# Miniprotein binders against q6w4x9r395to579, part 236

Target 1, 185 residues: q6w4x9r395to579
Amino acid sequence: GHCSLEGGSFVTTFDARPYRFHGTCTYILLQSPQLPEDGALMAVYDKSGVSHSETSLVAVVYLSRQDKIVISQDEVVTNNGEAKWLPYKTRNITVFRQTSTHLQMATSFGLELVVQLRPIFQAYVTVGPQFRGQTRGLCGNFNGDTTDDFTTSMGIAEGTASLFVDSWRAGNCPAALERETDPCS
Below, E stands for the ipSAE of ESMFold2; O stands for the ipSAE of OpenDDE; V2 stands for 0.75 times the mean of E and O plus 0.25 times the DockQ between their complexes.

## First folded at step 21 (miniprotein)

Design gf13 (at its last look DockQ between E and O 0.81; V2 from the best seeds 0.82)
Fold by ESMFold2, look of step 21:
Structure gf13 (fold): chain B 185 residues (1-185), chain A 91 residues (1-91)
Amino acid sequence: as target 1 above (185 residues)
Amino acid sequence: SELEEIAKTILEAVYDLLYAVEENDEEAIKRAIERLEEAAKRAEEAGFEKVAEGVERVIEAVRNGEEDPWIYLMVRWLEWYLEEAMRRAKE
């Protein structure tokens, strides 16, 4: 299964459902019992462009009881707050420079992440077949049905991306009341 | 049902806890944790062990002073366990 986070705050889920959102927060991208030690992949979005309501991906975080690996748009990779020289390897995770513009995080548990650093910070998530029907978060539930990909953290299928995305916040962040609409589109 | 009442209590207390943590309101944190501990005991007694464990993990994350991403992740796991328990109870 493939999930992508591309420029303009576009997301395509594991079931190929495209959507767009703007928010300033850390969001749970992928939560699954297939990730060891209560692991999750998270995406950090912050302001971008001319409009104060437009946001873009600025970092991807892999978080578990053992690791907090941050790959940020400033091209720095950290684990638990300490900068790491690449290639960086733990027992089950390897982060390395795939090309001059791309980093890859490969794992032994079926998660692979490719991060494009330039010209635009983007991320591409690949999960093995063991994840089918076993995921939640911004990348959807990977059940082959796009009609319920907008399932919230409480298991409610929403009709709008905004409500779905807000349910996956991983921090105290402004929601609709703090978010300004941008009439330009 | 009893599970629905337990779930409602847990969710209310969890979101009160998240708010109290963001406001640094120590008394509200203590009250929310006490409500969660009682609800976890009710969940355990009713046979919802994963729900009770999920509650305990949220409490521990807050007591250890973990950062927001970890605390919120533990809440998302608890929400998943609650939804699974509710789904299984209706099958």
Scores: ipSAE 0.775, ipTM 0.882, lowest interface PAE 0.8, mean pLDDT 87
Fold by OpenDDE base, look of step 21:
Structure gf13 (fold): chain B 185 residues (1-185), chain A 91 residues (1-91)
Amino acid sequence: as target 1 above (185 residues)
Amino acid sequence: SELEEIAKTILEAVYDLLYAVEENDEEAIKRAIERLEEAAKRAEEAGFEKVAEGVERVIEAVRNGEEDPWIYLMVRWLEWYLEEAMRRAKE
């Protein structure tokens, strides 16, 4: 499964459903029991301009009981607030420079992350076949059906991206700006 | 159903807890945790062990002063467990 975060506010799910949203929060991209230590992949969005529609991806975060790895637009990789030199390796995760503009996070548990640092900060998530049907978050549920990708954290199917995205927030943030918003989702 | 009632209680308490944490209201946090602990016990007694576990993990995250992303992640896991339990109950 391949999930992409591109163009600052565009997401393509594992099931290849594209959508757009404007939010300024941390969101869960990938939650799965296949990730060890209750791990999850998250995306941090922030304002990139003065208007509400000017939002962009600024960081990707892998968070588990064991690790907190942050890849940000300034090419700084941190774990639990500590800056790390690349390549950085933990028990199951390796972060290294793939190219002059790309960083890669490789894991032993079927998760791969490629982050383009410039000219646009973008992220590409790949999961192994063992994740099929066992994922939730902004990247969808990886079940081959695009029609149910907008399922909220409570299992409710939404017709718009905003309510779906808001349900996967990982902090106290303003609601995503789309046609419909629900801060309580 | 019993599960629906438990789920309602848990979710209300969780949202109250999150709000209390955001407001740094220690007393409100305490009250919400107490409600959650009771709800977890009820869930466990009703046979929904994963739900109870999920609640406990949320409580633990708050008590330990974990960052928001972790707290919310624990909440999302709890929601996962509730959703799964309810799905199974309908089968």
Scores: ipSAE 0.870, ipTM 0.937, lowest interface PAE 0.5, mean pLDDT 93
ESMFold2 (binder alone), look of step 21: mean pLDDT 81; pTM 0.774

Design gf14 (at its last look DockQ between E and O 0.91; V2 from the best seeds 0.84)
Fold by OpenDDE base, look of step 21:
Structure gf14 (fold): chain B 185 residues (1-185), chain A 91 residues (1-91)
Amino acid sequence: as target 1 above (185 residues)
Amino acid sequence: SELEEIAKTILEAVKDLLYAVQENDEEAIKRAIERLEEAAKRAEEAGFEKVAEGVERVIEAVRNGEEDPWIYLMVRWLEWYLEEAMRRAKE
């Protein structure tokens, strides 16, 4: 399964459903029992301009009981608030420079993350087949059905991205704005 | 159903708890936790052990002073457990 966060406000789910939203919060991209130690992948969005529609991805966070790994747009990698030199290795996670513009987080449990630092801060999430049907969050449920990707954290199917996205917030944030747009257009 | 009532109670208490945490209202936090503990007990007695566990994890996150992302993650897990329980009950 491949999930992408591109263009500042575009998301393509594991099931290849594209959508757009504008929010300024931390959101859960991937929640799954397949992630050890209650791990989850999150995305941090912030204002990039003066209007409410000017929002962009500014960081990706892997959060578990043991780690809080943050990859930020300024190319700083931290774990539990401490800056780390690359390559950085934990028990089952490695963060390293893939290219001059890309960082990669590799794991032993079937999660891969590639972060493009410039010119646009973007993220690409890959999960193994063991995650099929066992994921929730902004990246969807990875079940091969695009029509149910907007299922909220409470299992309610939404027709628009706004309420769906808001249900996966990881903090106190204002409501997200939604616009149906193909990120490839 | 019993599960629906438990779920309602839990979700309301969680809402109150999150609000109290945001406001840094210690008394309100305490009250919300007490409500959640009672709800967890009720869930456990009704056979919804995973739901009870989910509640406890939310409480623990707040008591430990964890950051918002972790607290909310615990809430999302609780919601997951509730959703699954309710889905199974309909099958």
Scores: ipSAE 0.889, ipTM 0.945, lowest interface PAE 0.4, mean pLDDT 94
Fold by ESMFold2, look of step 21:
Structure gf14 (fold): chain B 185 residues (1-185), chain A 91 residues (1-91)
Amino acid sequence: as target 1 above (185 residues)
Amino acid sequence: SELEEIAKTILEAVKDLLYAVQENDEEAIKRAIERLEEAAKRAEEAGFEKVAEGVERVIEAVRNGEEDPWIYLMVRWLEWYLEEAMRRAKE
């Protein structure tokens, strides 16, 4: 299954459902029992320069009881707050420079993350078939049905991206927008 | 049902806990944790052990002074366990 976070704050779910949102928060991108140690993949969005309503991806975080790996738009990789030289390896995770513009996080548990650093910071998530029907978060539920990919953290299918995205906040943050509204808000 | 009442209590207490943590209000944190401990005991006695474990993980995260992403992740796991328990109770 493939999930992408692309320029303009576009997301495409594991079931190929596209949507867009603008928010200034950390969001749970992928939560699954297939990730060890209560692991999750998270996406950090912040305001970008074209309009103050627009946001863009600024970091991707892998978080578990053992690890807090942050891959930021500044090309600095940290684990538990400490900057790491690449390639960086733990027991089951390796982060390395795939090309001059791409970093890759490879794992033994079926998760792969590719981060495009330039020209625009983007992320591409790949999960193995063992994740089918066992994911939650911004990447959807990976059940083959795009109509319920907007499932909230309490298992409620929503009709709008904004309510869905808001349910996956990992912090105290303003509500997300599906499109720009009042520039002063 | 008993599970629905337990779930409502847990979710309300979690909401209060997150707000209290945001406000750095030690007394409100203590009160929310007491409510969560009572609800976890009810969940365990009713046979919902994963729910009780999920509540304890949220409490632990707050007591350890963990940062928001970890605390919220523990809440999202608790919510998943609640949803699964409620779904299976109706099967």
Scores: ipSAE 0.775, ipTM 0.885, lowest interface PAE 0.8, mean pLDDT 87
ESMFold2 (binder alone), look of step 21: mean pLDDT 79; pTM 0.747
ESMFold2, look of step 22: ipSAE 0.759; ipTM 0.873
ESMFold2 (binder alone), look of step 22: mean pLDDT 78; pTM 0.735
OpenDDE base, look of step 22: ipSAE 0.881; ipTM 0.944

Design gf15 (at its last look DockQ between E and O 0.97; V2 from the best seeds 0.83)
Fold by OpenDDE base, look of step 21:
Structure gf15 (fold): chain B 185 residues (1-185), chain A 91 residues (1-91)
Amino acid sequence: as target 1 above (185 residues)
Amino acid sequence: SELEEIAKTILEAVKDLLYAVEENDEEAIKRAIERLEEAAKRAEEAGFEKVAEGVERVIEAVRNGEEDPWIYLLVRWLEWYLEEAMRRAKE
């Protein structure tokens, strides 16, 4: 399964459903029992301009009982708030520079993350087949059905991205805004 | 159903708890936790152990002063457990 966060406000789910939203919060991209220690992958969005529609991805966070790994747009990698030199290795996670513009987080449990630092901060999430039907969050449920990707954290199917996205917030944030998906994204 | 009532109580109390934490209202936090503890007990007695555990984890995180993302993640896990339980009950 491949999930992408591109263009500052565009998401393509594991089931290849594209959508767009504008929010300034931390959101859960991937929640799954396949992630150890109650782990989840999160995305941090912030304002990139003066209007509410000017939002962008500014960081990706892997959060578990043991780790809080943050990859920021400033090319800073931290774990539990402490800056780390690359390559950085934990028990089952490795963060390293893939290219001059890309960082990669590799894991032993079937999660891969590639972060493009420039010119646009973007993220690409890959999960193994063991995650099929066992994922929730902005990246969807990875069940091969695009029509149910907008299922909220309470299992309610939403017709709009805004309510769907808001259900997966990881903080006190204003409501997300929905816009039409750009076919060029 | 019993599960629906428990779920309603839990979700309302969680909402109150999160709000109280944001406002740094210690008394409100305490009250919300008490409600959650009772709900957890009820869930456990009704056979919904994972739900009860989920509630306890949220409570513990708040008591320990954990950061927002972690607390909310635990809430999402709790919601997962509730949703799963309710889905199974309908099958």
Scores: ipSAE 0.861, ipTM 0.931, lowest interface PAE 0.5, mean pLDDT 94
Fold by ESMFold2, look of step 21:
Structure gf15 (fold): chain B 185 residues (1-185), chain A 91 residues (1-91)
Amino acid sequence: as target 1 above (185 residues)
Amino acid sequence: SELEEIAKTILEAVKDLLYAVEENDEEAIKRAIERLEEAAKRAEEAGFEKVAEGVERVIEAVRNGEEDPWIYLLVRWLEWYLEEAMRRAKE
């Protein structure tokens, strides 16, 4: 299954549902029991220019009981706050430079992340078939049905991206601009 | 139902806890934790072991001063356990 985070805060879910949102927060992109040690993949969005409402992806975070791997638009990779030389390896995760413009995080548990650093910071998430029906977050539930991809953290299917996205925040962040910046949700 | 009452209590207390942590209000933190401990006991007695465990993990993370992303992830796991329990109760 494939989930993408493109410039302008565009997301396409594992079930190919596209949507856009604008928010300044850390959000749970992918939560699944298939990720070891209560792991989750998270996306960090921040203001992206002179516009007060426009936001873009600035970092991707893999978080578990053991690791907090941050891949940021500054091209710096950290684990638990410490900068790491690439290639960086743990027992089950390898982060390396795929090309001059792309970094890759490969894992032994069926998660693969490719981060485009330039010209625009973007992320592409790939999960193996063992994840089918066992994901939650901004990338949707991977069940083959686009009508329930906007399912909140409490299992409520919403009709708008903004309510869905708000339920997946992983921090205390204002939600005040999401109505004003969601023209098509 | 009893499960729906337990879930409502847990979610309200978690919201209060997170707010109290943000405000550094130690008395409000203590009160929210006490409410959560009571709700976890009710969940365990009703047979919802994963829900009770999820509540205890959130309490522990707050007491240890863990980072926001981790605390919120534990809350999202607790919400998943609650949703699963409610789904299974209807089957």
Scores: ipSAE 0.713, ipTM 0.846, lowest interface PAE 0.9, mean pLDDT 86
ESMFold2 (binder alone), look of step 21: mean pLDDT 80; pTM 0.761

Design gf16 (at its last look DockQ between E and O 0.94; V2 from the best seeds 0.83)
Fold by ESMFold2, look of step 21:
Order: structure tokens, then C-alpha cells, then sequence
Structure gf16 (fold): chain B 185 residues (1-185), chain A 91 residues (1-91)
């Protein structure tokens, strides 16, 4: 399954449902029992552009009981707050420079993350088939049906991206803006 | 149902807890934790063991002074346990 986070706060879910939102928060991209040690993948968004409402991806975080790996747009990779030289390896995770503009995090548990650093900070999440039907977060539920990809943290399918996105906040943050958040709604 | 009442109590107390943590209001944190401990006991007595464990993880994350992303992740796991329990109750 593939989930992408692209410029303009554009997201495409594991079931290929596109949407946009503008918010300044950390959000849960992917929560799944398939990730060890209560792991989750998170995305950090902050203000950008000319309009007050524009936001963009500024970091991706892998968080578990053991690791807090941060890949930020300033190219610094940290684990638990300590900067790391690449290639960087833990027991189950390897972070390395794929190209001059791309970093990759590969794992033994079926999660792969590719981060484009330039010209625009973007992220591409790939999960193995064992994740099918067992994901929650901004990347959707990976069940093959786009009509329920906007499922909130309480399991409620919403019709708008903004309510869905707000339910996946991982911090005290303002509500996401609704304008230009989903061309299909 | 009893589960729906327990879930409502838990979610209201979690909302209050998160707000109290944001405000650094120690008294409000204590009050929210007391409500959560009572709700966890109700959940355990009613047979919803995973829900009770999820509530305890949220409480521990706040007491341990964890960062917001971790605290909120524990809340999202609790919400998943609640949804799962309610789904199983419907069959």
C-alpha cells in the first residue's frame, strides 16, 4: 500500500483517496498493531507560503516505546534527540541517503518511508500487505474502499477531510482549515 | 448500554485531562485522573480489560511527564480499544 504527503498539504491515502488540509500540528499518519512497540508514523505541518492559511510538511517522525526518529526538512536526522550520521542503523530500522535529494527509512516490519528533501519536502509511505485493514491515521484504513478512508480516531466515517484530520492530532493545535482541503467534497 | 456510558465518561475525562495538561493546571489534572481511575475500575469490573489498560497507559504517560505526541498516541490507542470493544458488543 502507498500513501503520499506532497506539497500544498496534499495527501493520498493507501486506498488512493486524495485530499488536502491546512493545519499546524503533529498528526498521526499511520497507527497499526503491525508496528512494534506501539509504534506510529507522524507528520509535522507548519505555516508556509504567502497566505496565512497555507501549511506544508516540515518533518516526519517514527515514534515507538524505543525510538523517536525525526527526519526534518533541514536534513537533520535525530533519534531520541541526538543527531545521527547516515547511514544510521538500529536493530530493526535503517535510515540512509537514497540520492542527493532523498532519504529512506527501511524497516524489518514492513514499513518503508522515502523523504524528498528538495525541491519541496515530501514523504512517501509504503506498507506491506500484512497492514491491509489494520491501519488508522491520515493515510487511511487500507481496506480497498475510498468511501470510509476519512475514519476518525473513534471509528466514525466523516464526509469531510477537516473533521477527519482534526481527530488525528498529536498535540494541542488549532483546527485545520476547510477551504481547499478536498476537491471531491 | 453500560459500555456506552463508560466510554462517554472516559472520553470526557480524557478531554479534560488533555486540557488540564495544556494549562499546567495540577488540580485539574488530579481531578481528571481521579475520574479516569474510577472509569477504568468500572471498565475492568464490566469485563473490558483492554479499555482499563488503555486508560492506565494514558494516566501513566501524563504522570511520567511524557511529550505530547506520546500522550496523544496513548489516547488514540485507548480510542481504538473502545471502538473495538463496542464493535464486539454489537457482534
Amino acid sequence: as target 1 above (185 residues)
Amino acid sequence: SELEEIAKTILEAVKDLLYAVEENDEEAIKRAIERLEEAAKRAEEAGFEKVAEGVERVIESVRDGEEDPWIYLMVRWLEWYLEEAMRRAKE
Scores: ipSAE 0.736, ipTM 0.859, lowest interface PAE 0.8, mean pLDDT 86
Fold by OpenDDE base, look of step 21:
Structure gf16 (fold): chain B 185 residues (1-185), chain A 91 residues (1-91)
Amino acid sequence: as target 1 above (185 residues)
Amino acid sequence: SELEEIAKTILEAVKDLLYAVEENDEEAIKRAIERLEEAAKRAEEAGFEKVAEGVERVIESVRDGEEDPWIYLMVRWLEWYLEEAMRRAKE
């Protein structure tokens, strides 16, 4: 399964459903029992301009009982708040520079993350087949059906991206805004 | 149903807890936790062990002074457990 966060406000789910939103919060991208230590992958969005529609991805966070790994747009990698030199390795996670513009987080449990630092901060999430049907969050449920990707944690199917996205917020934040996909953005 | 009533109680208490945490209202936090503890007990007695566990994890996250992302993650797990329990109850 491949999930992408591109263009500052675009998401493509594991089931290849594209959508757009504008929000300024931390959101759960991937929640799954397949992640050890209650792990989850999250995305941090912030304002990138004056208008409410000017939002962008500013960081990706892997959070578990043992680790809080943050990859930020300024190329700083931290774990539990402490800056780390690359390559950085834990028991089952390795963060390293893939290219001059890309960082990669590799894991032993079937999660891969590639972060493009420039010119636009973007993220690409890959999960193994063992995650099929066992994922929730902005990246969807990875069950091969695009029509049910906007399902909340309570099993409610939402008709709009904004309501869906809001259901996966990981903090107190304002409601997300839904916008049509714009090829120019 | 019993599960629906428990779920309602839990979700309302969680809402109150999250609000109290955001406002840094210690007394309100305490009250919400007490309500959740009672709800967890009720869930456990009714045979919904995972739901009870989920509630406890939410409580612990707050007591331990965890940051918002972790607290909300625990809440999402709890919601997952509730959804699963409700789904199974309908089968």
Scores: ipSAE 0.845, ipTM 0.922, lowest interface PAE 0.5, mean pLDDT 94
ESMFold2 (binder alone), look of step 21: mean pLDDT 78; pTM 0.745

Design gf17 (at its last look DockQ between E and O 0.93; V2 from the best seeds 0.85)
Fold by OpenDDE base, look of step 21:
Structure gf17 (fold): chain B 185 residues (1-185), chain A 91 residues (1-91)
Amino acid sequence: as target 1 above (185 residues)
Amino acid sequence: SELEEIAKTILEAVKDLLYAVEENDEEAIKRAIERLEEAAKRAEEAGFEKVAEGVERVIEAVRNGEEDPWIYLMVRWLEWFLEEAMRRAKE
């Protein structure tokens, strides 16, 4: 399964459903029992301009009982608040420079993350087949059905992205705004 | 159903708890946790052990002073457990 966060406010789910939203919060991208120690992948969005529609991805966070790994747009990698030199290795996670513009987080449990730092901060999430049907969050449920990707954290299917996205917030934030996906993005 | 009642109670208490945390209202936090503990007990007694576990995770996160992302993640797990329990109850 491949999930992408591109263009500042665009998301394509594991089931290849594209959508757009504008929010300034931390959101859960991937929640799954397949992630060890109650782990989850999150995305941090912030304002990139003066209007409410000017939002962008500014960081990706892997959070578990043991680790809080943050990859920021400033090319800083931290774990539990401490800056780390690359390549950085934990028990099950390795963060390293893939290219001059890309960082990669590799794991032993079937999660891969590639972060494009420039010119636009973007993220690409890959999960193994063991995650099929066992994921929730902004990246969807990875069950091959695009029609149910907007299922909220409470199991309610939404027709629009805004309520769906808001249900996966990881903090007290204002409501997300929805805009139709530009096919050219 | 019993599960629906428990779920309602839990979700309301969680809402109150999150609000109390945001306001840094220690007394309100305490009250919300107490309500959650009672709800967890009720869930456990009703055979919904995983739901009870979910509640405990939320409580623990708050008591330990964890950051918001972790607290909310625990809430999302609890919601997952509730949703699954309710789904199974309908089958």
Scores: ipSAE 0.890, ipTM 0.946, lowest interface PAE 0.4, mean pLDDT 95
Fold by ESMFold2, look of step 21:
Parts: C-alpha cells; structure tokens; sequence
Structure gf17 (fold): chain B 185 residues (1-185), chain A 91 residues (1-91)
C-alpha cells in the first residue's frame, strides 16, 4: 500500500483517497500493531505562507519506544535528538541517501519511507500487505474502501477531512482547516 | 453497558488529563490520574486487560514527563484498545 504527502498539504491514503488539509501540528500518519515497539510514523506541518491556511510538511518522524528518528526539511536526520551521518543503521532500520534529492528509510518490518528533500519537501510511505486492515492515521485504514478512510482516533467515520485530521493530532495545536470546502471558516 | 460506562469515564479523564498537562496544573493532573487508575482497575476486573494496560501507559507517559508526541501516541493506542474492546463486546 502507498500513502503520499505532497506539496500544498495534499495527502493520498493507502486506499487512494485524496484530500487536503491546512494545519500546524504533529499528526499521526500511520499507527499499526505491525510496527515494533509501539511505533508510529508522524508528520509535522507548519505555516508555509502569508495566509494561516497555507501549511506544508516540514518533517517526518518515526517514533517508537526505542527511536525518535526525525527527517526534517533542513536535510538533517536525528535519532533521539542526535544528528546522524548517513547511511545510518539500527538493528531493524536503515536510513540512507537514495539520490541527491531523496532519502530513504528502509525497515525489516515492512515499512518504507522515501522523503523528497528538494525542490519541495514531500514524503512517500509504503507498507507491506501484512498492514492491510491494520492501520490508522492520516494514511487511512488500508481496507480497500475509500469511504471509511476518514476514520477518527475514536473510530468514527467522518465526511470532512478537517475533523478527521484534527482527531490525529499528536500535540496541543490549533484546529485544522479544509480550505477547499470551507471558504468562510 | 459496563464497558461503555468504563470507556466514557476513561475518555473524559484523558481529556481532563491532557488539558491539565497543557496548563501545567499539578492538582488537576493528580485528580485525572486517580480517575484513570480507578477506571483501569474496573477495566481489568471486567476482563478488559488491554484497556487497563493502555490506561497505565498513558499515566506512565505523563508521570515520566514525556513529550507531547509520545503522550498523545499512548492516548491513541488506548483509544484503539477501547474501540476494539467495544467491537468485540457487541459480537
């Protein structure tokens, strides 16, 4: 399954459901029991223009009981706050420079992350088939049905991307906006 | 049902806990943790061991002074355990 985070705060879920949101927070991108050590993949969004509704991806975080790997738009990779030279390898994770503009995090547990550093900071998440039906977060539930990809952290299927995204906050942050569907908000 | 009552108590206490942490209100944190500990005991006694574990992991994260991403991740796991328990109980 493939999930993408592209410029303009566009997301495409594992079930190919596209949406856009405008928020400034850390969000849970992928939560699954298939990730070891209570692992989750998170996305950090911040203001990217003059309007409060213009936000963009600024970092991707893999967080577990063992690791906090941060890949940020300044091209620095850290684990638990310590800057790392690439290639960087743990027992089950390898982070390396795929090209001059792309980094890759490969794992032994079926998660792959490719980060485009330039010209726009973007992320592409790939998970193996063992994840089917066992994911939650901004990338959706990977069950082959796009109508319930907006399932909140409380298990409620929402019709609005903003409500869905807000439920996946991993911090104290302002509510997200869905610019294209709420011009008066 | 008993599970629905336990879940409501847990979710209300978690909301209060997160707000108290945000405000750095030590007394409110203590009160929310006490409510969560009581709810975890009820969950365990009722046979919902994953829910009880999920509650304890949230409490531990707050007591250890963990950063928001970790605390919120523990809350999201607790919510998943609750949803799974409620789905299983309806069957």
Amino acid sequence: as target 1 above (185 residues)
Amino acid sequence: SELEEIAKTILEAVKDLLYAVEENDEEAIKRAIERLEEAAKRAEEAGFEKVAEGVERVIEAVRNGEEDPWIYLMVRWLEWFLEEAMRRAKE
Scores: ipSAE 0.765, ipTM 0.877, lowest interface PAE 0.8, mean pLDDT 87
ESMFold2 (binder alone), look of step 21: mean pLDDT 78; pTM 0.738

Design gf18 (at its last look DockQ between E and O 0.01; V2 from the best seeds 0.00; counts 0 for: pae O 7.1 > 1.5, placed apart)
Fold by OpenDDE base, look of step 21:
Structure gf18 (fold): chain B 185 residues (1-185), chain A 91 residues (1-91)
Amino acid sequence: as target 1 above (185 residues)
Amino acid sequence: SELEEIVKTILEAVKDLLYAVEENDEEAIKRAIERLEEAAKRAEEAGFEKVAEGVERVIEAVRNGEEDPWIYLMVRWLQWYLEEAMRRAKE
């Protein structure tokens, strides 16, 4: 399964359902029992302009009981609040520079992350087949059905992206907006 | 320039190191590490501290018995860093 966060406010789920939103919060991208130590992948969005529609992805965070890895726009990779030199290796996670503009997080448990740092901060999530039907979050449920990708954290299927996205907030933040905007924002 | 010469030396030594690791030739590994250590020292003395640090990280990976893929990743990083350093020096 492949999930992408592109253009600052666009998401394509594991089931290949595209949608967009504007929010300035941290959201759960991926939760699964297949992730060890209660792991979760999260996306951090922030304002990129003065209007509410000017939002963009600014960081990706992998959080578990053992690790907190943050990949941000300034190429800083941190684990548990400490900046790390690349390549960085933990017990089952490796973060390294893939190209001059891309970082990659490789894991031993079937999760792969590629982050484009410039010119636009974007993220690409890949999960193995063992994750099929066992994922939740903004990346969807990876069950081959696009119609139920907007399943909330409470297990309710929503018809709009905004309500779906809001259900996966990892903090106290404003409600997400669903409107047309500049894809470069 | 001094940096160019240092970088060239490092890249050559790294190549030798990788070959030695692949062949599991302990003596060759040792020789390559020694060359890298010398290059790192030279880099440090010339004021290129981060270059020296990068080299040391590769050396440490080998000495710690890291798996080959990890060593390759570190080498790849170092190569990238060196290229960037050279680019910046030309600007």
Scores: ipSAE 0.019, ipTM 0.259, lowest interface PAE 7.1, mean pLDDT 88
Fold by ESMFold2, look of step 21:
Structure gf18 (fold): chain B 185 residues (1-185), chain A 91 residues (1-91)
Amino acid sequence: as target 1 above (185 residues)
Amino acid sequence: SELEEIVKTILEAVKDLLYAVEENDEEAIKRAIERLEEAAKRAEEAGFEKVAEGVERVIEAVRNGEEDPWIYLMVRWLQWYLEEAMRRAKE
């Protein structure tokens, strides 16, 4: 399964459902019992221009009881706030430079993250088949059915991306703009 | 049912807890944690062990002074366990 976070705050879910939102927060991209130690992948969005509707991805975070790995621009990788040289390895996770513009986080538990650093900060999430039907978050539920990919953290299938995205906040931050536009419309 | 009462109590206490954490209201945090501790005991005794574990992880995150992303992640896990418990009860 593939989930992408691309310019203009565009997301394409594991079930290929595209949407866009405008928000400044940390959001849960993916949580799953297939990730060790209550792990989750999170995305950090911030204002990127002068308009309230201009937000973009600024970091991706892997967080578990054991790890807090932050990948931001300029190839800065931190674990628990400490900058790390690449390649960076733990027992289960390796972060390395894939190309001059891309970093990769590879894991032993079926999660792969590729981060494009330049020209625009973007992220691409790949999960193995063991994750099918066992994910929640902005990347959807990976069940082959796009009609319920907008399932909130309360287990409610919503018709709009903004309500769905707001339910996945991982912090105290303002709600997404009501004028959220579905990229398929 | 007993499960429905437990779920309602937990959801109300979690909402209060998150608001109290946002406001740095230590007295409100303590009160919400006490309600969650009682709900966790009820869940454990009633056989809802994942729910009880989820509540305990939220309490632990707040008591340890963890950062917002971790606190909210624990809440999102608890919400998932609550929905699964409710779904199974209807089967």
Scores: ipSAE 0.738, ipTM 0.864, lowest interface PAE 0.8, mean pLDDT 85
ESMFold2 (binder alone), look of step 21: mean pLDDT 77; pTM 0.726

